# VH-VL binders against Probable molybdopterin adenylyltransferase (moaB): the designs that were tried, part 34

Target 1, 163 residues: Probable molybdopterin adenylyltransferase (moaB), of Methanocaldococcus jannaschii (q57631)
Amino acid sequence: MHKRIKNIKYAVVTVSDSRYNDLIKGKEVDDKSGKLLKKELNAKVYTIIPDNKNMIKGIVEHIVEFFDVDCIVFTGGTGIAERDVTVEALKEIIEKELDGFKIIFQKLSYEEVGFSAMLSRAMAGIYKGKIIYALPGSVNACRTALKIIKEETGHILGHLREG
Short names: E, the ipSAE of ESMFold2; O, the ipSAE of OpenDDE; V2, 0.75 times the mean of E and O plus 0.25 times the DockQ between their complexes.

## First folded at step 20 (VH-VL; framework fv_recibokibart)

Design a2 (from y4 with heavy chain Y33W; at its last look DockQ between E and O 0.88; V2 from the best seeds 0.86)
Fold by OpenDDE, look of step 20:
Structure a2 (fold): chain C 163 residues (1-163), chain A 122 residues (1-122), chain B 108 residues (1-108)
Amino acid sequence: as target 1 above (163 residues)
Amino acid sequence: QVQLVQSGAEVKKPGASVKVSCKASGYKFTYYWMEWAKQAPGQGLEWIGEINPESGETRYNQKFQGRVTMTRDTSISTAYMELSRLRSDDTAVYYCARYKDFGDYEGWFDPWGQGTLVTVSS
Amino acid sequence: QIVLTQSPGTLSLSPGERATLSCRASEDVRSYYLHWYQQKPGQAPRLWIYGASNRATGIPDRFSGSGSGTDFTLTISRLEPEDFATYYCQQYGSSPLTFGQGTKLEIK
């Protein structure tokens, strides 16, 4: 088995028009899922952006260029509404998708909420040697995903770095 | 089954404090934010604040800020709301409720406690 | 804060009739963050619709929710006696979360 990387460095990005609007208006921002991820992953970077494809892709480039992180975790914008563009945005830049993540995540979600699990999406992939996750905005969805992320991210990174 | 059971009715004098409890069962207490709402007699619902049972983090409605304190005891899955410097207009039914979300849907209450009547009178 | 205005304040109808309840927001609210509750006298509110159009568990299909932007609607296709209650809309699209003032659906 490949070596598991320890001490993984994370970035967390919340994708939410509503939370971003509160942010720019100077209001108290209630980002439960983003803050949960930040805490649980001890993220070095935490930010909120609106539901915009270019901004989503842009923040990935920014983080990759200016921050020393191994993994970027997105939360929000994974539904089926027109404004939900997180998955679509990331698919445009992801070099290699980790299909197994969405399959496992959806399975776990289905076990929790049934067929309604189809209303939200998730994905994972590789970009410039970094692991990127896209998670739904709900706290519970993030908790479910955290189980996978915490257990397997180091393993994936080990594979990436061994070539 | 998921259930929230609140403490009994309270009668207080102006200037006093009241502490309402909300005991949760049927789910993992620390995984869901606990919300509190006020409903004056014959009136609508008003949000008071919320608490993260896991971390103890709180957010309050500015209207109640400085007078409300929310706490929790994870060992018994119980949330508390304390309101101080009580006034007559604090007379109301106070509810606790579990914060819920799903996918990208967010911010509804389910279930609710049965409510606690707090009467403030001289 | 976002103000939710419900109309009418009171709606008097008979069983079998169609009921339409409105909830108007002072600002745009995504459907993901608009919810409805039913409350009967002496009881706690109960979740009825979440995300503008999703019936909560156990809610009859005669209830439906719709809307987007600033205008949301709760519709009851054919009123049953047990449907007469007060209905509240609620948003969490912007902090702080807020409730509408409620619409009382009463028997004519």
Scores: ipSAE 0.863, ipTM 0.940, lowest interface PAE 0.6, mean pLDDT 96
Fold by ESMFold2, look of step 20:
Structure a2 (fold): chain C 163 residues (1-163), chain A 122 residues (1-122), chain B 108 residues (1-108)
Amino acid sequence: as target 1 above (163 residues)
Amino acid sequence: QVQLVQSGAEVKKPGASVKVSCKASGYKFTYYWMEWAKQAPGQGLEWIGEINPESGETRYNQKFQGRVTMTRDTSISTAYMELSRLRSDDTAVYYCARYKDFGDYEGWFDPWGQGTLVTVSS
Amino acid sequence: QIVLTQSPGTLSLSPGERATLSCRASEDVRSYYLHWYQQKPGQAPRLWIYGASNRATGIPDRFSGSGSGTDFTLTISRLEPEDFATYYCQQYGSSPLTFGQGTKLEIK
């Protein structure tokens, strides 16, 4: 398509038991990746939630209903450990998965670390006309994903709104 | 070759200030937070604080809050740590180190500078 | 803040022996955020293990790390003369980040 959507409105959600525990204890929270995403995407919404499926699904529904955003970006909880549930929770609600995002993200990660890229996961999908991204929790992973997100999100939204 | 090179040893009197420099090379200076740690003679490591070279944002260990200031000059890829109102128990080697993460793993230091000995003598 | 307690404080062994170094956290720390460093006298620390079990580049496979929750271990399967040093664990799971007090591995 010729025209790409501009002025994209983002929400950023950090998923981390560790950062959430610091938050509820009133401590200063060190969320380097979430803050990077917030700044680079000029996010309208930024919040931290624990590694909990119901909280992940619930925050999506809340943001979609009460905030004017086009895209939700999650960071954290995407590994293969039992406590990592972000990808699993989002797969329960995603209407269409954007497999190309995962493939491109892991190819870029492979260029940096080789086969260890298999241990990191990322995904993107469509929910109620919005784009949802799920990213690993590191600043490194978020910088890699931002290259893709900034280039393609407006194009994807343009296609979604035509049909 | 990723490298951090620190300024030389300093001898100070109680109540003075010291400013340690850390020059980075071999990587994108603004992409990685710079960390600072203290090691008193014969002792372990203690985190002092960190600076985001891109924005200049800092976070300090509460034990040093009010006495430490971290700055940077991105034009020469150099970070600075200034410690004021020096006390005898500030005698230590001070290290800079680059924050690293990847994938789901976060928060290690690689590489470290060679260290700067600061001696506070009464 | 999370206190990392390393044990033993000093470990005296001979080359060829197996070394086991413990790091215990006062609160749960995900393995993603638990790291190990080696330091020799007069030198800066060097990254050894990141994320509890991943060797840094160039670290020999006689070193292995393991653990989760509050209990983490660094194991050296067969000591070489160059392995005698002090080892520190470090956590990034809760602010402020902290180091253990170190285990000094000495030649007997």
Scores: ipSAE 0.835, ipTM 0.926, lowest interface PAE 0.8, mean pLDDT 93
ESMFold2 (binder alone), look of step 20: mean pLDDT 94; pTM 0.956

Design a3 (from y4 with heavy chain N52H; at its last look DockQ between E and O 0.91; V2 from the best seeds 0.85)
Fold by ESMFold2, look of step 20:
Structure a3 (fold): chain C 163 residues (1-163), chain A 122 residues (1-122), chain B 108 residues (1-108)
Amino acid sequence: as target 1 above (163 residues)
Amino acid sequence: QVQLVQSGAEVKKPGASVKVSCKASGYKFTYYYMEWAKQAPGQGLEWIGEIHPESGETRYNQKFQGRVTMTRDTSISTAYMELSRLRSDDTAVYYCARYKDFGDYEGWFDPWGQGTLVTVSS
Amino acid sequence: QIVLTQSPGTLSLSPGERATLSCRASEDVRSYYLHWYQQKPGQAPRLWIYGASNRATGIPDRFSGSGSGTDFTLTISRLEPEDFATYYCQQYGSSPLTFGQGTKLEIK
């Protein structure tokens, strides 16, 4: 029986060229999914980065090195278009993928929207004892993922730390 | 069935205020931003702002900043938009609409309320 | 702000004809954030196409959307009497969100 870890510390990273461009221009930034995740997870870290593989990999290394968090949650850049690189970037660094997350996310999404759920590429994986989630950029997708994240992240961390 | 029902037409004098209501039904009111838009007679659509019903957080188009206030009452699933210091160019139909997104697609409005005509005349 | 310029402003056609409506953005907008609405006089707008190319529920397949970057189109392959209305594009790619000025599709 593995202990469920409590008081999980989260980082939230929004991946969006559009929101990043607003940010660097000094405009008001409308990041609905990032704000939802920040609030619901009581995130210790929150930032916005562009759709760039090196930035995605770099922010993971920065957070792991300099912040006391257990889990990093990405939102955005998970579609199938050429510019969507979050999943690809994370697969270059993830030590083990948690295929169960993708399957459960797709099941819940299918119950909401049917076959359109196929367009989603949500994933989760392990990196240096941390859990990394990659979610689509919509509030809808993040609400679906939060059901899973809130229930299971503590169990997964319990397994990782008993090794 | 998802519906947004707005309050009735209003006639106001310059300098007055108006408060338009938008009652939601058929969905979880607190899960979706409520959007507001203006359509002057014979004109296109202009975004006014939005409110998140659960938190009460708002964002306003700078054109309306300082004159618009958006509120809500979650107990009756109703959003409100108040426009103060009315002037003649505020004469328009005002719509509420539910923010929608899915997957990687974001930021459309569905459904819309039926609209509320506000007429500003001396 | 991203300006959406629709052309033509008014399009006069007959039932059975093909219509092509243009929406041009002043800067790049991802297709994920570009949407179309139909509005008839005295009625609220109705969602027609979301994400540039996805028809909303119940929208006939004679309507199709396409485009990316700064250039987007709405095409009606064979006009029906009910299709004569004003069409608006809208972007969510940069704050604040904006609408195009509309294309009025009217019977010739």
Scores: ipSAE 0.834, ipTM 0.928, lowest interface PAE 0.8, mean pLDDT 93
Fold by OpenDDE, look of step 20:
Structure a3 (fold): chain C 163 residues (1-163), chain A 122 residues (1-122), chain B 108 residues (1-108)
Amino acid sequence: as target 1 above (163 residues)
Amino acid sequence: QVQLVQSGAEVKKPGASVKVSCKASGYKFTYYYMEWAKQAPGQGLEWIGEIHPESGETRYNQKFQGRVTMTRDTSISTAYMELSRLRSDDTAVYYCARYKDFGDYEGWFDPWGQGTLVTVSS
Amino acid sequence: QIVLTQSPGTLSLSPGERATLSCRASEDVRSYYLHWYQQKPGQAPRLWIYGASNRATGIPDRFSGSGSGTDFTLTISRLEPEDFATYYCQQYGSSPLTFGQGTKLEIK
């Protein structure tokens, strides 16, 4: 088995028009999922952006360029509504998708909520040697995903760096 | 089954404090925010605040800020709401409720406690 | 804060009739963050619809939710005696979360 990387550095990005609007208006921002991820992953970077494809892709480039992180975790914008563009945005830049993540995540979600698990989406992939996750906006969805992320991210990074 | 059981009715004098308890069962207490709401007699629902049972972090409605304190005891899966400097208009039924979300859907209460009547009268 | 205004305040109907309850938001609210509750006298509120159009577990199919933007609707296709209660909408599209003032559905 490949070496597992320890001390993984994370960035967390919340994708939410509502939370972003509160932010720019100077209101108290209640980003439960983002805060959870930030805490659980001890993220070096944390930010909120609106549901915009260009901004999603842009923040990835920004983080990759200016921050020393190994993994970027997105939460929000994974539904089936028109404004849900997180998955679509990331698919445009991801070099190699980790298909197994969405399959495992959906399975776990199905076990928790049944067929309604289809209403939200998740994905993972590789971009410029970084691991990117896209998670639903709910706290519970993020908790479910965290099980996978915490266990396997180091393993994936080991594979990436080993070549 | 998921259940929230609140403490019994309270009668208080103006200026006093009241502490309502909400005991949770049937789910992992520390995984869900606990919400509190106020319902004055014959009136609608008003959000008071919330607490994260694991971290203890709280967020209050500005209207109640300075008078409300939310706490929890994870060892017995119980949340508490204390309201101080009670006034007559604090007379209401107070509810605890579990914060719920799913996928990208967010921010509803399910289930609710049975409510606690707090009467403030001189 | 986002103000939710429900109409009508009171709706008087008979069993078998169709009921339409409105919830109007002062600002746009995504459907993901708009929910409905039912409350009967002396009881706690109960989740009825979440995400504007999703029936909670155990809620009969005669209930339906719809809407987007600032206008949301709860519809009861054929009223049953047990449906007469007060219904509240609630949003969490913006902090703080808020409730509508409620619509009382009573027997004519």
Scores: ipSAE 0.830, ipTM 0.935, lowest interface PAE 0.6, mean pLDDT 96
ESMFold2 (binder alone), look of step 20: mean pLDDT 94; pTM 0.957

Design a4 (from y4 with light chain G51S; at its last look DockQ between E and O 0.83; V2 from the best seeds 0.00; counts 0 for: pae O 2.1 > 2)
Fold by ESMFold2, look of step 20:
Structure a4 (fold): chain C 163 residues (1-163), chain A 122 residues (1-122), chain B 108 residues (1-108)
Amino acid sequence: as target 1 above (163 residues)
Amino acid sequence: QVQLVQSGAEVKKPGASVKVSCKASGYKFTYYYMEWAKQAPGQGLEWIGEINPESGETRYNQKFQGRVTMTRDTSISTAYMELSRLRSDDTAVYYCARYKDFGDYEGWFDPWGQGTLVTVSS
Amino acid sequence: QIVLTQSPGTLSLSPGERATLSCRASEDVRSYYLHWYQQKPGQAPRLWIYSASNRATGIPDRFSGSGSGTDFTLTISRLEPEDFATYYCQQYGSSPLTFGQGTKLEIK
């Protein structure tokens, strides 16, 4: 077994046109999923961006270049509508997809909500030695994903750094 | 089954305070925000605010800011809403409701409590 | 804040007829964040449709929701006696969350 990395440093990025619009208008921002992830992962970086491919790819590059984090967690923009572009944007940059994350996420979601689990999408991948997760925007989906992320991220990082 | 049971009707004088309770059962109380809404007689619904039962963190509709306080007791799965400096236009039914989301869909209320009538009169 | 305007205010129809209830938002709201509730006199609201088009558990398939942007519709294909109630739309797209003023669906 590879050794598990213990002190994992996270960035959290919320992808939401609606929450971003509240932010730039100077209104109070209600980002339940982003706040949950920030707290549960003790995130070093937390930001909100719109549903835009260039901004999603750009924020990955910026975080990888300028912040000392091991893992980036996106929440939002993972639905099937045309404006949901998070998964599509990340697929343009990830080097290896972690298909197992999607499968396990869907299994856990099925146990909670049954066939409606098909309405949720999740993805994980590797980019420049970092792990990138993309999660649906709901608190429910983020709680499900946190079970996996907290248990396995250190193990995955151990493999990346030794292989 | 998931349900929310609220405290009984109250009659108050102007200037007093009222505290409405909402007891949850059938789900993980700390996993879901608790929402509160007002419905004046013959009128629609108005959002008052919410509490995260895990942390105790609250957010309030600006028009109620300064008069509303939301709390909870996780040991008995109960949320509370207190409204102070009551005036006649606070006469309404007050509802608690559980915040729900799933996947990429967010922000509906299910279930609702049965409602608590608060009457403010001299 | 986003204002939701429901029309008509009152809709008088007979059982067996088709009902169309409209909800218009003052700003764009993603369909993900627009929801409908049914309320009968003396009762709490009940979730009816979530995210514009998804029926809540146990809601009959004669109810359908649609719409995007600023215009949303709740349709009842063939009214039953139990469908006469007030229907509210609600948005979560911008803080603070808001409700429409309601459409009262009553027996003609």
Scores: ipSAE 0.829, ipTM 0.924, lowest interface PAE 0.9, mean pLDDT 93
Fold by OpenDDE, look of step 20:
Structure a4 (fold): chain C 163 residues (1-163), chain A 122 residues (1-122), chain B 108 residues (1-108)
Amino acid sequence: as target 1 above (163 residues)
Amino acid sequence: QVQLVQSGAEVKKPGASVKVSCKASGYKFTYYYMEWAKQAPGQGLEWIGEINPESGETRYNQKFQGRVTMTRDTSISTAYMELSRLRSDDTAVYYCARYKDFGDYEGWFDPWGQGTLVTVSS
Amino acid sequence: QIVLTQSPGTLSLSPGERATLSCRASEDVRSYYLHWYQQKPGQAPRLWIYSASNRATGIPDRFSGSGSGTDFTLTISRLEPEDFATYYCQQYGSSPLTFGQGTKLEIK
């Protein structure tokens, strides 16, 4: 087996028009999912952006260029509404998708919420040697995903760095 | 089944404090925020605040800031809302409700507790 | 904060009639964050419609929710006696969470 990388450095990005609007207006921001991820992953970077494809792609480039992180975790914008573009945005830049993640995540989600799990999408992939996750904006969805992320991210990184 | 059971009616004097309890069952208590709402007689619903049962982190409506304290006991899946310096306009039915989140930050109150009547009178 | 204004305040109708309840937001609210609750006298509110247009579990199909932006509507196609209650809309698209003042649907 490949070496499992420890001490993984994470960035967390919340994608939410509503939360971003609150932020820019100086209102209290209720970013439950983002804050959960930040805390649980001890994220080095945490930011909120609106539901915009260019901004999503841009923040990835920014984080990759200016921050020493191994993994970027997005939460929000994964629904089926017109403004939900997180998955679409990331698919435009991801070099190699980790199909297994969304499959496993959806299975676990289905066990929790039933068929409604279809309404929230998730994905994972590789970009410039970094692991990128896209998670739903719900707290419990993020909890579910965290189980996978915490357990397997180090293993994935081991594979990436080995060859 | 998911259920929230609140403590019984309270009668308090002005200036006193009241602590309402909300016992949760049928779901993992720490996985959902607990919300509290106020409903004065013949009036609508007003959000008081919420607590993260896992961490204990709270957010309050500014209107109640400084007078409300929300806590929880995870060992018995119970949330508490304490309101201090009571006045006549605090007379209301107080509800706890589970904040069921879904999708991308969507969330709603489901279910609700049966409510607790708090009467403040001299 | 986002103010939700419901209209009318009171709606008097007879069983079998169509009821239309309005909820207007002071700012745009994404449909994901607009919900409706039903409350009967002496009872706690109950989730009725979530995310603007989704019926909660067990809610009859005569109930429907619609709307976007600042205008949302709860419609009851054919009123049943048990439908007479107060209905509240609620948003959490922006902090803080807020409720409408409610529409009381009463028997004419």
Scores: ipSAE 0.327, ipTM 0.806, lowest interface PAE 2.1, mean pLDDT 93
ESMFold2 (binder alone), look of step 20: mean pLDDT 92; pTM 0.938

Design a5 (from y4 with light chain S95Q; at its last look DockQ between E and O 0.91; V2 from the best seeds 0.85)
Fold by ESMFold2, look of step 20:
Structure a5 (fold): chain C 163 residues (1-163), chain A 122 residues (1-122), chain B 108 residues (1-108)
Amino acid sequence: as target 1 above (163 residues)
Amino acid sequence: QVQLVQSGAEVKKPGASVKVSCKASGYKFTYYYMEWAKQAPGQGLEWIGEINPESGETRYNQKFQGRVTMTRDTSISTAYMELSRLRSDDTAVYYCARYKDFGDYEGWFDPWGQGTLVTVSS
Amino acid sequence: QIVLTQSPGTLSLSPGERATLSCRASEDVRSYYLHWYQQKPGQAPRLWIYGASNRATGIPDRFSGSGSGTDFTLTISRLEPEDFATYYCQQYGSQPLTFGQGTKLEIK
């Protein structure tokens, strides 16, 4: 029988050059998607980093090493522009990709906006027994992904932890 | 059919307050921030602030801090903006608008309410 | 705050002509966060282009947007009578969000 993990502990990481710049300048930061994820997942860790591959990989390793979380959720940096490096950075460290997440996310997006869904990228994978999600930076995309994340993360963790 | 319908025009004296309503229909009211903007006669647009209808949390343009209060009533899908201590340069059309984003694109307004003219005269 | 400067302030052209409207930001703005609106007298603004280059639903393909960094352009390939209006650009990247002052496109 498959054991579904309860009381999942999340980290949320916003990837955005502009929000990071606002943060280091001491300005008010408008991070609608990050705040939504933090609230809806009751995140234990919340931070903002720039669109930089080494920062993305580094924050994963830092969180995995120093925080008691089961899952890391990134928002932002998933587009197709040159500066969008979140998916690419995570693919360099992911042990197994959860292709089903991407497919279901795209299906839900297609039902909402039709062909424009092609420009919206999402990804999930496994790293050191943790689940990593990468989501677009919009509130819309994060609400779509939360339907999947809240329903299935505990089941996936159960599979990872069974002998 | 997504619509934002605002309350009617108001005439106020300096020092008074005004409360503009914005009733939303055709979408899930709590899923989208509501934005407010000012357009003085013959002038461009200026952002006032926003409210998250789900939580009630607000952010205001610092130019309006201390004089603006945004609220909502989720039971009737209505957002409110109250501007206090009115002065003559507050005479403007005030718009509500729904915040929109999708995928990697963020921060446009669609649709807009029809606008509410507030006139402040002595 | 990011200042958006639109030029020209007024553009006088005839139907059938090509219009080019400029929006320049005081600092870098990702195209994801740069948007355009059309407004006619006595009416609310209407979303025209989002993310610098994506036309809103129902917007004719004679309208196109382009640009990146600090320079953005709205182009109308052949003006129709209904296109004469004021156009605003808007940024959403650095707080507070701001609008340009507008370009009034009027019939010569």
Scores: ipSAE 0.817, ipTM 0.923, lowest interface PAE 0.9, mean pLDDT 93
Fold by OpenDDE, look of step 20:
Structure a5 (fold): chain C 163 residues (1-163), chain A 122 residues (1-122), chain B 108 residues (1-108)
Amino acid sequence: as target 1 above (163 residues)
Amino acid sequence: QVQLVQSGAEVKKPGASVKVSCKASGYKFTYYYMEWAKQAPGQGLEWIGEINPESGETRYNQKFQGRVTMTRDTSISTAYMELSRLRSDDTAVYYCARYKDFGDYEGWFDPWGQGTLVTVSS
Amino acid sequence: QIVLTQSPGTLSLSPGERATLSCRASEDVRSYYLHWYQQKPGQAPRLWIYGASNRATGIPDRFSGSGSGTDFTLTISRLEPEDFATYYCQQYGSQPLTFGQGTKLEIK
């Protein structure tokens, strides 16, 4: 079995028009999911961006270029509405999709909420040697995903670095 | 079953403080934010604030800032809302409610406590 | 803050009739963050619709929610006696969280 990487460095990005708008207006920002992820992953980077494909792709490039992180976790913008573009944006840059994450996450979500699990999406993939996750905006969805992320991210990184 | 049970009615004098409790059951207390709302007699609902039961972090409506304190005791799955320097217009039913979200849907209350009537009168 | 204005303030109808309740926001609110509650006298509010159009568990299909942007609607296709209550909309799209002033649906 491949070696599991320890001391994983994370970046957390919340994708939310509403939270971003509050941020730029100087209002108190209530980003429950982002804060949870930041805390649970002890993220080195944390930021909020709007529901914009270019911003999503741009922040990935920015983080990859300027920050020493192993994994980027997105939360928000994974629904089926027109403004939900997180998954679509990331699919444009992801080099290898980790299909297993989506399947496992949906399974766990289905066990929790039933067929309504179809209304939210998640994905994971590899980009420039980094692992990228896209999670729904809900706190509970993030908690569910964290189970997978915390357990398997180091293993995935081990595979990536061994070639 | 998920349930929130609040403390009983209170009668207070102006200037006094009141502390309402909300005991949660049927779910993992620390996994959900606890919300508080005010409803004056014959009036609508007003958000007071919330607490993260896991961390104890709070966020208050500015209207109540400086007079409200929210706390929790995780050992008994109970949240508390204390309102100080009570005025007559603080007379209302106060509710606790569990914060809920799903997928990308966010920010509704379910379930609610049964409410606690606080009467402020001289 | 985002102000939610509900109309009408009071709606008087008879069982069997159609009810249309409006909730207008002072700013755009994504449907994901607009919710409805039902409250009867002496009782706590109860979640009725979440995300503008999703019925909560146990809510009859005669209830429906719709809308986007600044205009949201709760519709009851055929009123039942137990439907007469006050309905509140609520938004979580912008801080602070706010409620509408409510629409009282009373029996004519």
Scores: ipSAE 0.831, ipTM 0.933, lowest interface PAE 0.6, mean pLDDT 96
ESMFold2 (binder alone), look of step 20: mean pLDDT 94; pTM 0.954

